# VHH binders against Protein leg1b (leg1b), part 1

No score or structure here was measured in a lab: all are predicted.

Target 1, 342 residues: Protein leg1b (leg1b), of Danio rerio (Zebrafish) (Brachydanio rerio) (q4qrf7)
Amino acid sequence: AVVTENGLPIQWRKAPSDLSHLPISNTGVQVNPWVYSQRMTMLKMVINATNAYMSSMGPGEQENPLWSLPLQLGWKLKSGRLADPTPDSSSTCGSEASDPVCISPLSFFGCVNYYLSVLPFLAAVETGVVSSGGHQMLIQVPAEVAQDYCSSYSDCSTKHPNTMAKWHLFFQSLRQVSQSKESDFNKKDSILGLMWAAEEESIQTASGACTERQKLYSSPEVSFQQSSVNLGAFISAAHYHASIERSGKFMSHLPSRVLQEADSPPNIADLSTEENHALYMLSWMNSINQLLGGSLVDLWRKAMCSAQAREKGQAFLDDLILDPKFPGSSLWSIICVMSTSC
Below, numbering starts at 1 at the first letter of every chain, in headers, positions and changes, except where a header shows other numbers; antibody chains are not in Kabat numbers.
F, E and O are the ipSAE of ESMFold2-Fast, ESMFold2 and OpenDDE, as the mean of both directions, binder to target and target to binder. V2 is 0.75 times the mean of E and O plus 0.25 times the DockQ between their complexes.
[cut] marks letters that were taken out.
The coordinates of atoms that the task and the answers printed are left out; those that the model quotes come from them. Centres of patches stay.

## First folded at step 1 (VHH)

Design b01 (framework vhh_7b2m_4)
Fold by ESMFold2-Fast, scan of step 1:
Structure b01 (fold): chain B 342 residues (1-342), chain A 119 residues (1-119)
Amino acid sequence: as target 1 above (342 residues)
Amino acid sequence: EVQLVESGGGLVQAGGSLRLSCAASGFTFSSYAVGWYRQAPGKQRVVVASITSGGSTKYSNSVKGRFTISRDNAKNTVYLQMNSLKPEDTAVYYCAADYLWGTSEYDYWGQGTQVTVSS
């Protein structure tokens, strides 16, 4: 079952469409602790399900270096606590008296990883866009975590005003489209252009602004490539949301096409509803992987290109997403609830 | 059928130059990022250089200043110009193409071409 840190079911609620940016003060940012707790519980479940899957692999499979590093990064980012790698470990952190956060998004460090992962998130929080497709959620966190957000926001706004301005413009435009009653293909290219401009500025900024602590969590070149792919996938999800709302169903298998949003976005008018739904789900999974330091889309592409890799890649994704006994399998339900108008 | 075919490998003396070519067919080449990787005997395959669909280039520290990657979309070909070659550059060189951003997990790989640099 899908549970919060307090053992309660994860609940996604529809947020007001006309959210203002959050005020910043020395006392911290005002965000919804319940929504943030749900997101952190989801991230924790994905990490735990992935670790459990890796632990269940046969001899030789556990030596895959592509998965060991992202999982280790996830462990180091858990507020100083070492979590139990079993699927059920996510339910042991909560209490009835408080809404504790075991994993902080501000813990994801690395020169390129920080600016491509944290900066867009802070801009989304400020503009009121925390999810795409018109179903915006107010992020509200405990005072302790809000202080970290406030510090990072203040630092980024002061040191990198041009980079922040580009991300704000992008998410402001995305929010505007999410609030529109009609889809407009002419706006799609403009919004993607804004995203790419903000990414390029972030890369240039990150190249000159690294500390030893930030470097501990990522290689600048590797993180750059992964973060760019993950952000492109997130924007792909936003573009496909309206088409998915009318389907009323989920894809239970991998799509027939590779995700293509980073370099050459597909013409959405030419895609079937099923293909749009599949691309949305992969785009969302890839966005979650940005927080984990890895990319499921990269593994899926590798699986499709090699006969040997196809079998292993498919089994991994089926175990992570489709096996109902794994907490991460409920990720499909959580993502779809966030993306559906019902 | 999707295909990447490397050519231009061979034996060359230290200090010499060599130009590798990677010819692509069966997909829309101009939309893909392309990278050159190399693998020496008993070692892991490592990235050498990459070029995005937009033309941005990256180089590993070991070849920076000596190697140049370029592309010709009209000919569906990527080139690796290797100057000031050293015995340490001896390896099988692979071409790889990726539709999304990156050089870590490629959609298509070539069969490789051997480069041997003698002292």
Scores: ipSAE 0.000, ipTM 0.121, lowest interface PAE 19.5, mean pLDDT 47

Design b02 (framework vhh_7b2m_4; at its last look DockQ between E and O 0.05; V2 from the best seeds 0.00; counts 0 for: pae E 20.5 > 2, unsure alone 60.7 < 65, placed apart)
Fold by OpenDDE, look of step 2:
Structure b02 (fold): chain B 342 residues (1-342), chain A 119 residues (1-119)
Amino acid sequence: as target 1 above (342 residues)
Amino acid sequence: EVQLVESGGGLVQAGGSLRLSCAASGSIFSDYAVGWYRQAPGKQRVVVASISSGGSTKYSNSVKGRFTISRDNAKNTVYLQMNSLKPEDTAVYYCAREFYDSSGWLDYWGQGTQVTVSS
């Protein structure tokens, strides 16, 4: 899949850098997360505001681990996964051939991304990392699906206290960790740990809220959706350094289109070998984890017991997804070896 | 406050044409889809046409080929060109700003404009 445009997330440059163009009411700034550009703006603001705290990640702003979020959003757009999935829908969302700007509330990945964009943004604003300009941020929510989303920091905190608490902690800790006397290695690991804790919880929250939307997709796509969620757990546990380059490379192996009923990895004709392999591996991992009642990811988490172990875990995940020749069967061996080192 | 104001309605003979306008204020018009709806007496309000923020259009089957929805973002206005009008097209026409689709995820409505097509 194409996941970058000129080395940046899809339509990154088209998204404003702030919210000054949005309407301000007596109650606050009205943000519409179902407009792609506005969602991207929220993410852009978060990245820009956190760059100063990410020096431990490496030189340059491209090393900010939050880059995975807008890249994922872009991939979702480019692959058609933000469109209304309903057959014969009256919605024009996703019908734009040249310049799509809409995110469907019925989109599964759009729904998931909501929890990975709006929630961190609201937390960043609440903690003062992102400047609000003195305004409350209000998130527009479609009435028909209001139960699945939240409209403000307070509302999100009420509905999803654990998720918001983790984001709050992440943003609140950034300054402290970055200014600490710890090694860059330790700072990096700490920041990533906090970030992924929040992201993982967001994905879990989203899984619950977004599940009904899966009914609108093909069986293979649903499988991929579930596999993606499962992958998130492995990535999170490994404290993956999701720089723009690493994230981009990783996501480039994700499917470039919505999967249809007839699609069967690894033999999808119009997908690349890399895409087919990635899909197959993701499905395989998810299947095993499900078969084991979640024990696989639990073992993985245990194996990710140190920063050094997590680095190895990251490399493993890269090999698993990015190398078409990499045997998935090595997962157990790696888990066992790493677990013994803890 | 966001306001939508419809205009251009009136009485027209069958086969005639009308052009409706919906002027929007108080919001980022270009970032939203807008739809035209109509409601005949005693009937439910139904979608007629919609245009996305990106300019993609959809039409109900009953008006396909006869009606054209367009938008001018510079003027914050959406238009509905209605050609080959039929008595069955008689209704109050409304414009609405859409969150998502023309089926109900709407946040703002105009007051409506009456369109009457005589036989």
Scores: ipSAE 0.023, ipTM 0.459, lowest interface PAE 5.6, mean pLDDT 90
Fold by ESMFold2, look of step 2:
Structure b02 (fold): chain B 342 residues (1-342), chain A 119 residues (1-119)
Amino acid sequence: as target 1 above (342 residues)
Amino acid sequence: EVQLVESGGGLVQAGGSLRLSCAASGSIFSDYAVGWYRQAPGKQRVVVASISSGGSTKYSNSVKGRFTISRDNAKNTVYLQMNSLKPEDTAVYYCAREFYDSSGWLDYWGQGTQVTVSS
């Protein structure tokens, strides 16, 4: 799939760098996360505010691990995964041609991304990492879906206390970890660990909150949605370092369109070899994990027992997903061997 | 380099009308969104209305139905038609333009035009 424009997320340049353009009411700044550029602005503000604490990731701001978030939002737009899945909908949301480009509240991936955009943004503002200019941030939520989404730091903390606590901890810990006496290798692993703990909690919370949206998608697309949630557990346990380059490469192998009932990985004719491989491996990982009652993920987590093991785990995930020639039949035995080493 | 010049402000009685203009000096701005903002004494600037490069409009609740933003790309100008003016509309009105680069988003602001609505 196409996931960058000039090395940056899709429509990154159209998103303002702050929220000064938005209306300010008596009760605060009115933010509409169903406008694509406003959701992207929230992510831009978080990345810009955290860059100062990311020197352990390597040289340059492109190494900030939060780049995966706007890149995946861009991929969701390009692949049609922000559109209303309702049959015969007149909505133009999820289309780059819409003005403004909007995100359907009924989209599965738009729902999941809310938990990976709005929640971290609210936590970043609450901890002071992102400046609000003294204004409360008021997140607009359509009444028809209000039970699925939270609209403020306080509301999100009440509805999803563990998720908000993990994002809060991540942001409040950044300066202290960055300034600690540890080696860059250990600082990097610590920052990634805190970040992925928060992202994994968001993904798990979203998989529950967004479930009803799956009923309007084809069986292969629902399988992909489930496999994507499962992949998150593997990436999180490995403390995957998601730079612009690594995230872009990883996501470029994700499907470029919504899957249809007749699609059967790895043999989808209008998708590339790379897209077919990634779909097949994601499906395999999810299927074997479900067959074993979660044991594949559990064994992987046990194998990710040290910073060195996690670095090897990241390389293994790259090979598994990105190399079309990777032998999938060996995956279970390799994970079993890795987990017994701990 | 882009400079914005606001004009059309003045003193008007409540219930009256004014038309503000925002002209870009030295360039054509048809590719940019433009917003009108206002600032009452001692307060922050707030958005009044905006118009996208494609012509889509947005309004704050306090002016919706009374103000109309429009653009004339041939004249490199954005307008704010202000009807049914109230004393609460008294402020300095600014137009602003946005553009983007790898360092983020930058605004260009004019010097503003004073609107005073007498009771």
Scores: ipSAE 0.000, ipTM 0.115, lowest interface PAE 20.5, mean pLDDT 83
Fold by ESMFold2-Fast, scan of step 1:
Structure b02 (fold): chain B 342 residues (1-342), chain A 119 residues (1-119)
Amino acid sequence: as target 1 above (342 residues)
Amino acid sequence: EVQLVESGGGLVQAGGSLRLSCAASGSIFSDYAVGWYRQAPGKQRVVVASISSGGSTKYSNSVKGRFTISRDNAKNTVYLQMNSLKPEDTAVYYCAREFYDSSGWLDYWGQGTQVTVSS
């Protein structure tokens, strides 16, 4: 259990309901109120998804969320069956087959389900294309994004059977690693290799559609390979540390202990709960940013970081993100770090 | 390629009305939010009104109740109906459509149309 400065256990709070008080860029052109609303909606979505993920965990899992995920996945898959989708999932399995494609791997753990369900909405916000309706909202997204990031099991199973096979193969590969008796270091390192192998095998099994998949991989907005890597990053903090070290993008903003351990994948057991939560958030945000070609960083910058912040650098952002008006200054620090890391 | 063309500006007496039009050339408005902005001499450009692809509207406090934004997707045109005009409404009026692609955020702006309100 991790304790706050006052000796109390860390407790995740719900997202703030009103963000209208946050400053926005005013460089001679006032931001369109619709655009500001879109960006605030996106920020609230990220915060709400994070809060939902944290609140969906059991008490023991909240202490070591990323460490326990591979073991939990291995335990569930050892029986030859996956857990049922969450009640809030819009995806349902048909009654006909009990094979792997019938059980949605996209419903594994709240974080995976929320990530994939939010992606089409974020793409729509990015393009300014939205649709409003009753309980079932229709969202217009680029065709490539809709084809790759199916958030509905029925759509993925019916319209994209190869995509469902890819996710199944990926989770089968994770099961083998999770059941390994190798050291934690070997297990984590092997997961990265198996993620790449699962991606390669999915491409090979879809040989008739290989040309189309190559087009998708060349798009900065959409990448199956990037999706597989990013999904794995939710499961392994070691993968994210290795990625950060090689990219250099977030090195100056990480705790010094993490940077010093960058020569090899870190042992997740050595990380504090706050550091584990920060790594999870950075991994999730970085995944969305990369999948959408860096658009999320621009949105955070326009919404949270003024032109003054860009001119003065980190000092102004430090003042903003450490404002005691915001619940959980660490969350705002993570968002602003991503905004200034370009 | 997207081009926006504003029209309908002119000289009008205080208390009068004007209707501005923003027409898209080489693009369709139906999928995008569009905003009207204005810039008075020696002042910064400020937002006046906006309309989403779904038709929801927002207005600056200075024009609420006097201005109405609307769209005709069949004509790829967005309108700004300006009623009860005041001398302080004198400005160049611009329409803008935000767009995103893999290179980042893009704002497509028109050339502007002059509105002059005499006392």
Scores: ipSAE 0.000, ipTM 0.156, lowest interface PAE 18.9, mean pLDDT 42
ESMFold2 (binder alone), look of step 2: mean pLDDT 76; pTM 0.768

Design b03 (framework vhh_7b2m_4)
Fold by ESMFold2-Fast, scan of step 1:
Structure b03 (fold): chain B 342 residues (1-342), chain A 121 residues (1-121)
Amino acid sequence: as target 1 above (342 residues)
Amino acid sequence: EVQLVESGGGLVQAGGSLRLSCAASGFTFSDYYVGWYRQAPGKQRVVVASISSGGYTKYSNSVKGRFTISRDNAKNTVYLQMNSLKPEDTAVYYCAAPDLYRGSWYEYDYWGQGTQVTVSS
């Protein structure tokens, strides 16, 4: 995986050469091949659609491939993707024509919805986190689009603070991960943290949990800390503690840890919109559960109980993580609590 | 507690047929992707077939056209109809469901104990 000087993915034109291989964790953990096959099929569809779209464009039209791609794909998803309301007509970003992301409110939200739809796959693939037999799926974000987005961030952040802050934080974290000389294991944990954040956005969590995440994203203290430690490093620490407990007391009870590759990924064109959405959500939840030892909520709760002193703010977040109505926000709330503890 | 229980295995002559069943309990079966795996003595476990909550099916190349996976959500059961059996189909067959929302740090997938299928000449 190669990056620009800014640490962002280089180009959105790379198609995977081989999807017959199942991703296998560098930690040696085996995963359900059919769940990963589903993720790989969605990634292939996005890459192929993006390549086809860009190949059909004239030179000048390739300046903004991402803002209209959701329309080309015909996405009609239930969880906020392509369904975000039109921003207030007073949006300042809509008056500037030099930045594709900020040309108009409609174009801006189209671009954001595109990133929300593909973020979990881009995050998982770009760092080479998962591989089998040395084969990896790569996706590259157009360098000029990424740079234009970042260059105009400050002009748009005041109009769309929560959304812009999240993407700014994501790109900063991605830069730190890509520039790190850490092992693939540590990079995997960083991407896992970013996948949790994307999962939270996908399920449209309750307002209380969103308020806590908003504080984290917009906090100057968090921004300062992110320059020296990223969200993934924090997740790596928690995963490390969970792994020690697991390896010291427990062994995998799977009959065999060696699983064969799936013959082919599922054909996404054969799935209903409802089933496609459900498989997307379930695949990411399964990836989180398996990579972190299967029972994330139980592991996080035990880790919190082992702390020398619990902060007053943790009581509010504990209530949220125990509420089954906030599945994605529950994971994000745990991350926020532990980030504050740093 | 999630449980998967396989049945229907046995001895059969080449060219014969068997129908395997997997009874599931302890989770909302209709929401889960479920699959069949097999493992022959001394060999790695391999995927055979899977079925989504919506009924979308997938098969390994070695069984396409011979095996059919299906599910009955009212009975929380998944089936594997095996036709034109060959000696190389001899294996222990396992039913498996992914741990999508539940799990433990020492269990990544829910597996049954398996059912033996033996195909003779």
Scores: ipSAE 0.000, ipTM 0.144, lowest interface PAE 17.9, mean pLDDT 42

Design b04 (framework vhh_7b2m_4)
Fold by ESMFold2-Fast, scan of step 1:
Structure b04 (fold): chain B 342 residues (1-342), chain A 121 residues (1-121)
Amino acid sequence: as target 1 above (342 residues)
Amino acid sequence: EVQLVESGGGLVQAGGSLRLSCAASGRTFSSYDVGWYRQAPGKQRVVVASIYSGGSTKYSNSVKGRFTISRDNAKNTVYLQMNSLKPEDTAVYYCATEPWYLGSGDAFDYWGQGTQVTVSS
């Protein structure tokens, strides 16, 4: 669990009566108040940035927007001069300091979506709890790992690849274990083996610094405690992580597919139009809506209806996210709501 | 657009079988990852089985060996064959899909309405 140097849990400065018991994702993950507060701050920032960006776009300006985000989000700008089908390799090939630097909206929102989608699982590892149907698993992690998670919170996954890669490999390994006999999940050495396997895979593609990090993940401070196993929760977490990986792959390829392919994807005819940009945003919003148990659609619609009411929208975010009764919505329901916007 | 319709649910005695269908209209399933999920009263929705674009399949441990997921691309339909049913399989079963060219990559996109499965003891 995340603790202070005295071994006490990390406390949110204004500890509301029971934030840790609120379902803030479809995975059934419980999050400590400090992590929850940081995640909500990030989500509010993303919503505000999205609103500001959408408000700044005019029909004639959509093809070549120059976009940037405040320093607090920790995002990097990329060269906007080269129309490269792989944004990853573009910054390495033909790099020059004199070029103006910008980031495409699709790449930006892709990174944000991927990061927000991974947060529930990282929060579960940090808090040490995954619960569903009255069953729980307790996972403890070293304080340094919990701190690395928190320090990576506002960054794109590409800025902290070691942390993201390790958790990806860990959840891959956990999926393999989920196919085993239930009694095998009670073994501490098996959980340490999963942590070790994740480190070993990371070493194949990384520098010698991974040797020191391997000791951290394999330390005696890493432990797994289990009284009863909810196998459905394990499998759900592994499946959702696999879904997040596919999301990351899709988002990294979306600009190339849309901008260069002669035939656009069947449901996205022209990404340069406001309507097609809105469809991409609705897809992104649907992903975040799932993480919030269906509360985001109403918050987004309210925020979009009035430019003057954005400050009031921040109050609504706190209130509505705390209501676990809000219904989830399909992408089609979200599209219908957005098309009726003020 | 895509519309998902689940069917095939019903009441069955323990040890019986049911076959669920998830049909899509407006688009084809061949480029989609498709999953079956279930939610019992008062419980979280959990994954049951998935079939990926390209044909790979995955199953939850609680149903492995008893359930089989398959697809018929000509009919735009994904099936879940459920054998040796147990009372704990009682739930509303949902179909979810996401086209590789759309969405955030979340398998929860494009949810259907669900079909009730009740297994008596």
Scores: ipSAE 0.000, ipTM 0.104, lowest interface PAE 20.7, mean pLDDT 42

Design b05 (framework vhh_7b2m_4)
Fold by ESMFold2-Fast, scan of step 1:
Structure b05 (fold): chain B 342 residues (1-342), chain A 121 residues (1-121)
Amino acid sequence: as target 1 above (342 residues)
Amino acid sequence: EVQLVESGGGLVQAGGSLRLSCAASGFTFSEYAVGWYRQAPGKQRVVVASIDSGGSTKYSNSVKGRFTISRDNAKNTVYLQMNSLKPEDTAVYYCAKIPYGWSSRDYMDVWGQGTQVTVSS
């Protein structure tokens, strides 16, 4: 069956017998050595979550699907093609134990590397694993999404509006399928819970925690998944902002219509690039506002609507967002600065 | 234009009961999970209960067995039946649309104004 959320179908179908061509084998993504370990952990968790989801499916599929065994994809990734460093792989985390925060480029690469870890896995599942007597089921990645796959961070930055928007919708669709098949949303071993755990691990490993002002993971048993969703949205928006910054495209004013009806990122085809960027930035600010329980969105709105407020708000946000070092900043460092609100 | 409006709060004695209502507009209510959250003065806002589009429910450990969440899709309303109330249940109760994915759009306008619940002695 096909589950679609605004242009991103997920299809369950029989695996082909050919195991020689795994899309993951031609993935040219270069990541730093620290990110490689995290990526492998994320991939293993996605594999486990996918297997758990497939095991939860009942009989009676009209397609009579074969269950795929994605563990061989972990074997292929073990080959280490992703071990090569990225240009921005090095980071500054205080080497002194007394340092309260770290600045790490891994935090904004976390978003990209999570999607890139999931993309090779999902693309490789398309070619599957055919066991001598087992079942194989594939998650079909839309060709347009696979075509937006990035070979490097620079490539990913130039493709960000298409790649990230499509991947957000893809994960939203996958989440809906997961929720319809498995009602226990708070179960940590569900596909959704494991994907969120992978997101959290990426952030915590890379960032260096803000202990005094942290709004995330304060009540893990029941708030973990909500915090993970907030973090996922924030990481995606922060990566999008980093892509805009890297390309030399700075936001100086939000269109009025975006401020009035900013409840969803629209289809890319329906908006100009500037409007699409503005919506993602507003989404990022809303995510930060939720994490901090603060008024960052209000500050941004006021900054765009009046001369005095615009100058004050723009200067504040420029210090946090448009800093030349922002692409290297950890999420926790940004959250700590905003939590201080001075 | 997503709106969530809470009602039904008030003052009640320990051991009493209250039923909260949350009226939703501006989205296809039946397709989204919705939750109840609470915030006491000087404390963080915490989840109390949630219900998905299929009617499956989840509860925090502090209210499990005492509170019941339910929904009426025809009325675009979600309810929280609170039984055996304790003084520590005193808080402002909020209704929120639960995000379905990683899109930050799901966190825009997800909170209502809240309704005060006060449990005496």
Scores: ipSAE 0.000, ipTM 0.115, lowest interface PAE 19.7, mean pLDDT 42

Design b06 (framework vhh_7b2m_4)
Fold by ESMFold2-Fast, scan of step 1:
Structure b06 (fold): chain B 342 residues (1-342), chain A 121 residues (1-121)
Amino acid sequence: as target 1 above (342 residues)
Amino acid sequence: EVQLVESGGGLVQAGGSLRLSCAASGLTFSSYWVGWYRQAPGKQRVVVASISSSGSTKYSNSVKGRFTISRDNAKNTVYLQMNSLKPEDTAVYYCAAEGSFLYTPDHYDYWGQGTQVTVSS
């Protein structure tokens, strides 16, 4: 197996273009349990967001092919009592805890686009190899980063959405690096180390006065370029947005009725744990969608085209199905049903 | 056609209890944030209690500890259990349902016609 229990290589090295040089089993790539957990979280978010999207539809909206997709998807995603094509309060966002991130069309497209964008990085973390332009390189993750990620795996899901979003953005940043020139990987300092340092500086600045860098990268107008500087900025912006959300800044964007439910305006301290988690996840989804640029429709179609181009990755998509009793479809076929065009 | 119908109001003595019901037709409550509002003569309509699609509840300070909001999704009905009623609780009580979406511009909200609650001293 190429992936050990620790899941990550301890060194930054240029790997052969042929993975046969790594201890890969003849059954194919072994799935790291914590990578599997992340994939399952994404699939559950897609299922819940799709069901919530359907419940938001009014008469006439279903005439649009784009809006009819959630109905078809909900039917395909039905697996006993886990999801319902006609949503109710227990099924729409999960029977254990309803997450408001599930109830927004923006969160639905954010989940799909996000998941498809990180698939190559989940594979890189799983195998310890980053592939770009026919070249493969081993990655090194600082011990404290690997430890934090492993600790997150055991305690993640609905309990720590901030930690989940943090690592997902990290994987997306690695995807951008994997699409860069080989010279970007051969810098003296580790790209992973540089990105982690930028993240820590962002956290420190969030506690104190904003720096010029953090102020710039907190802007929703920040455009991304394929470079290590922009990857560090991406992580910094994400953590800064999370810090702002935790301070209650996003309360002003809630519907007026929700704001009036309490005798005073809601703030982060007045919300339940579930509501705080939901606001964070929704903000994170919107931030990812905005940082990737383009309209919602363009991002959706780009994600679907990317999924179709990844037919070779179908084995990874099949691994996302948690329920072995799920009737009649792999994740790939579900994603294909969601696509309106490429 | 969407319709919300409140019931269970009436006359009760101070210290008594009433249970209000809000039944929906043409609308599935499980997908909505449902709230109870009240309006006394010559005063503004104010929120009393609310319940989210996930079952999270919130109460105004004036009724906290005395009122309980709950939902029965199988009956498409939301309840307000009112205990230890006071003369100042006298008002017309309204049921309202609204979408629970965040960061979206479009909500659909629906109101009932109200039910009178009178608490005698």
Scores: ipSAE 0.000, ipTM 0.105, lowest interface PAE 17.7, mean pLDDT 43

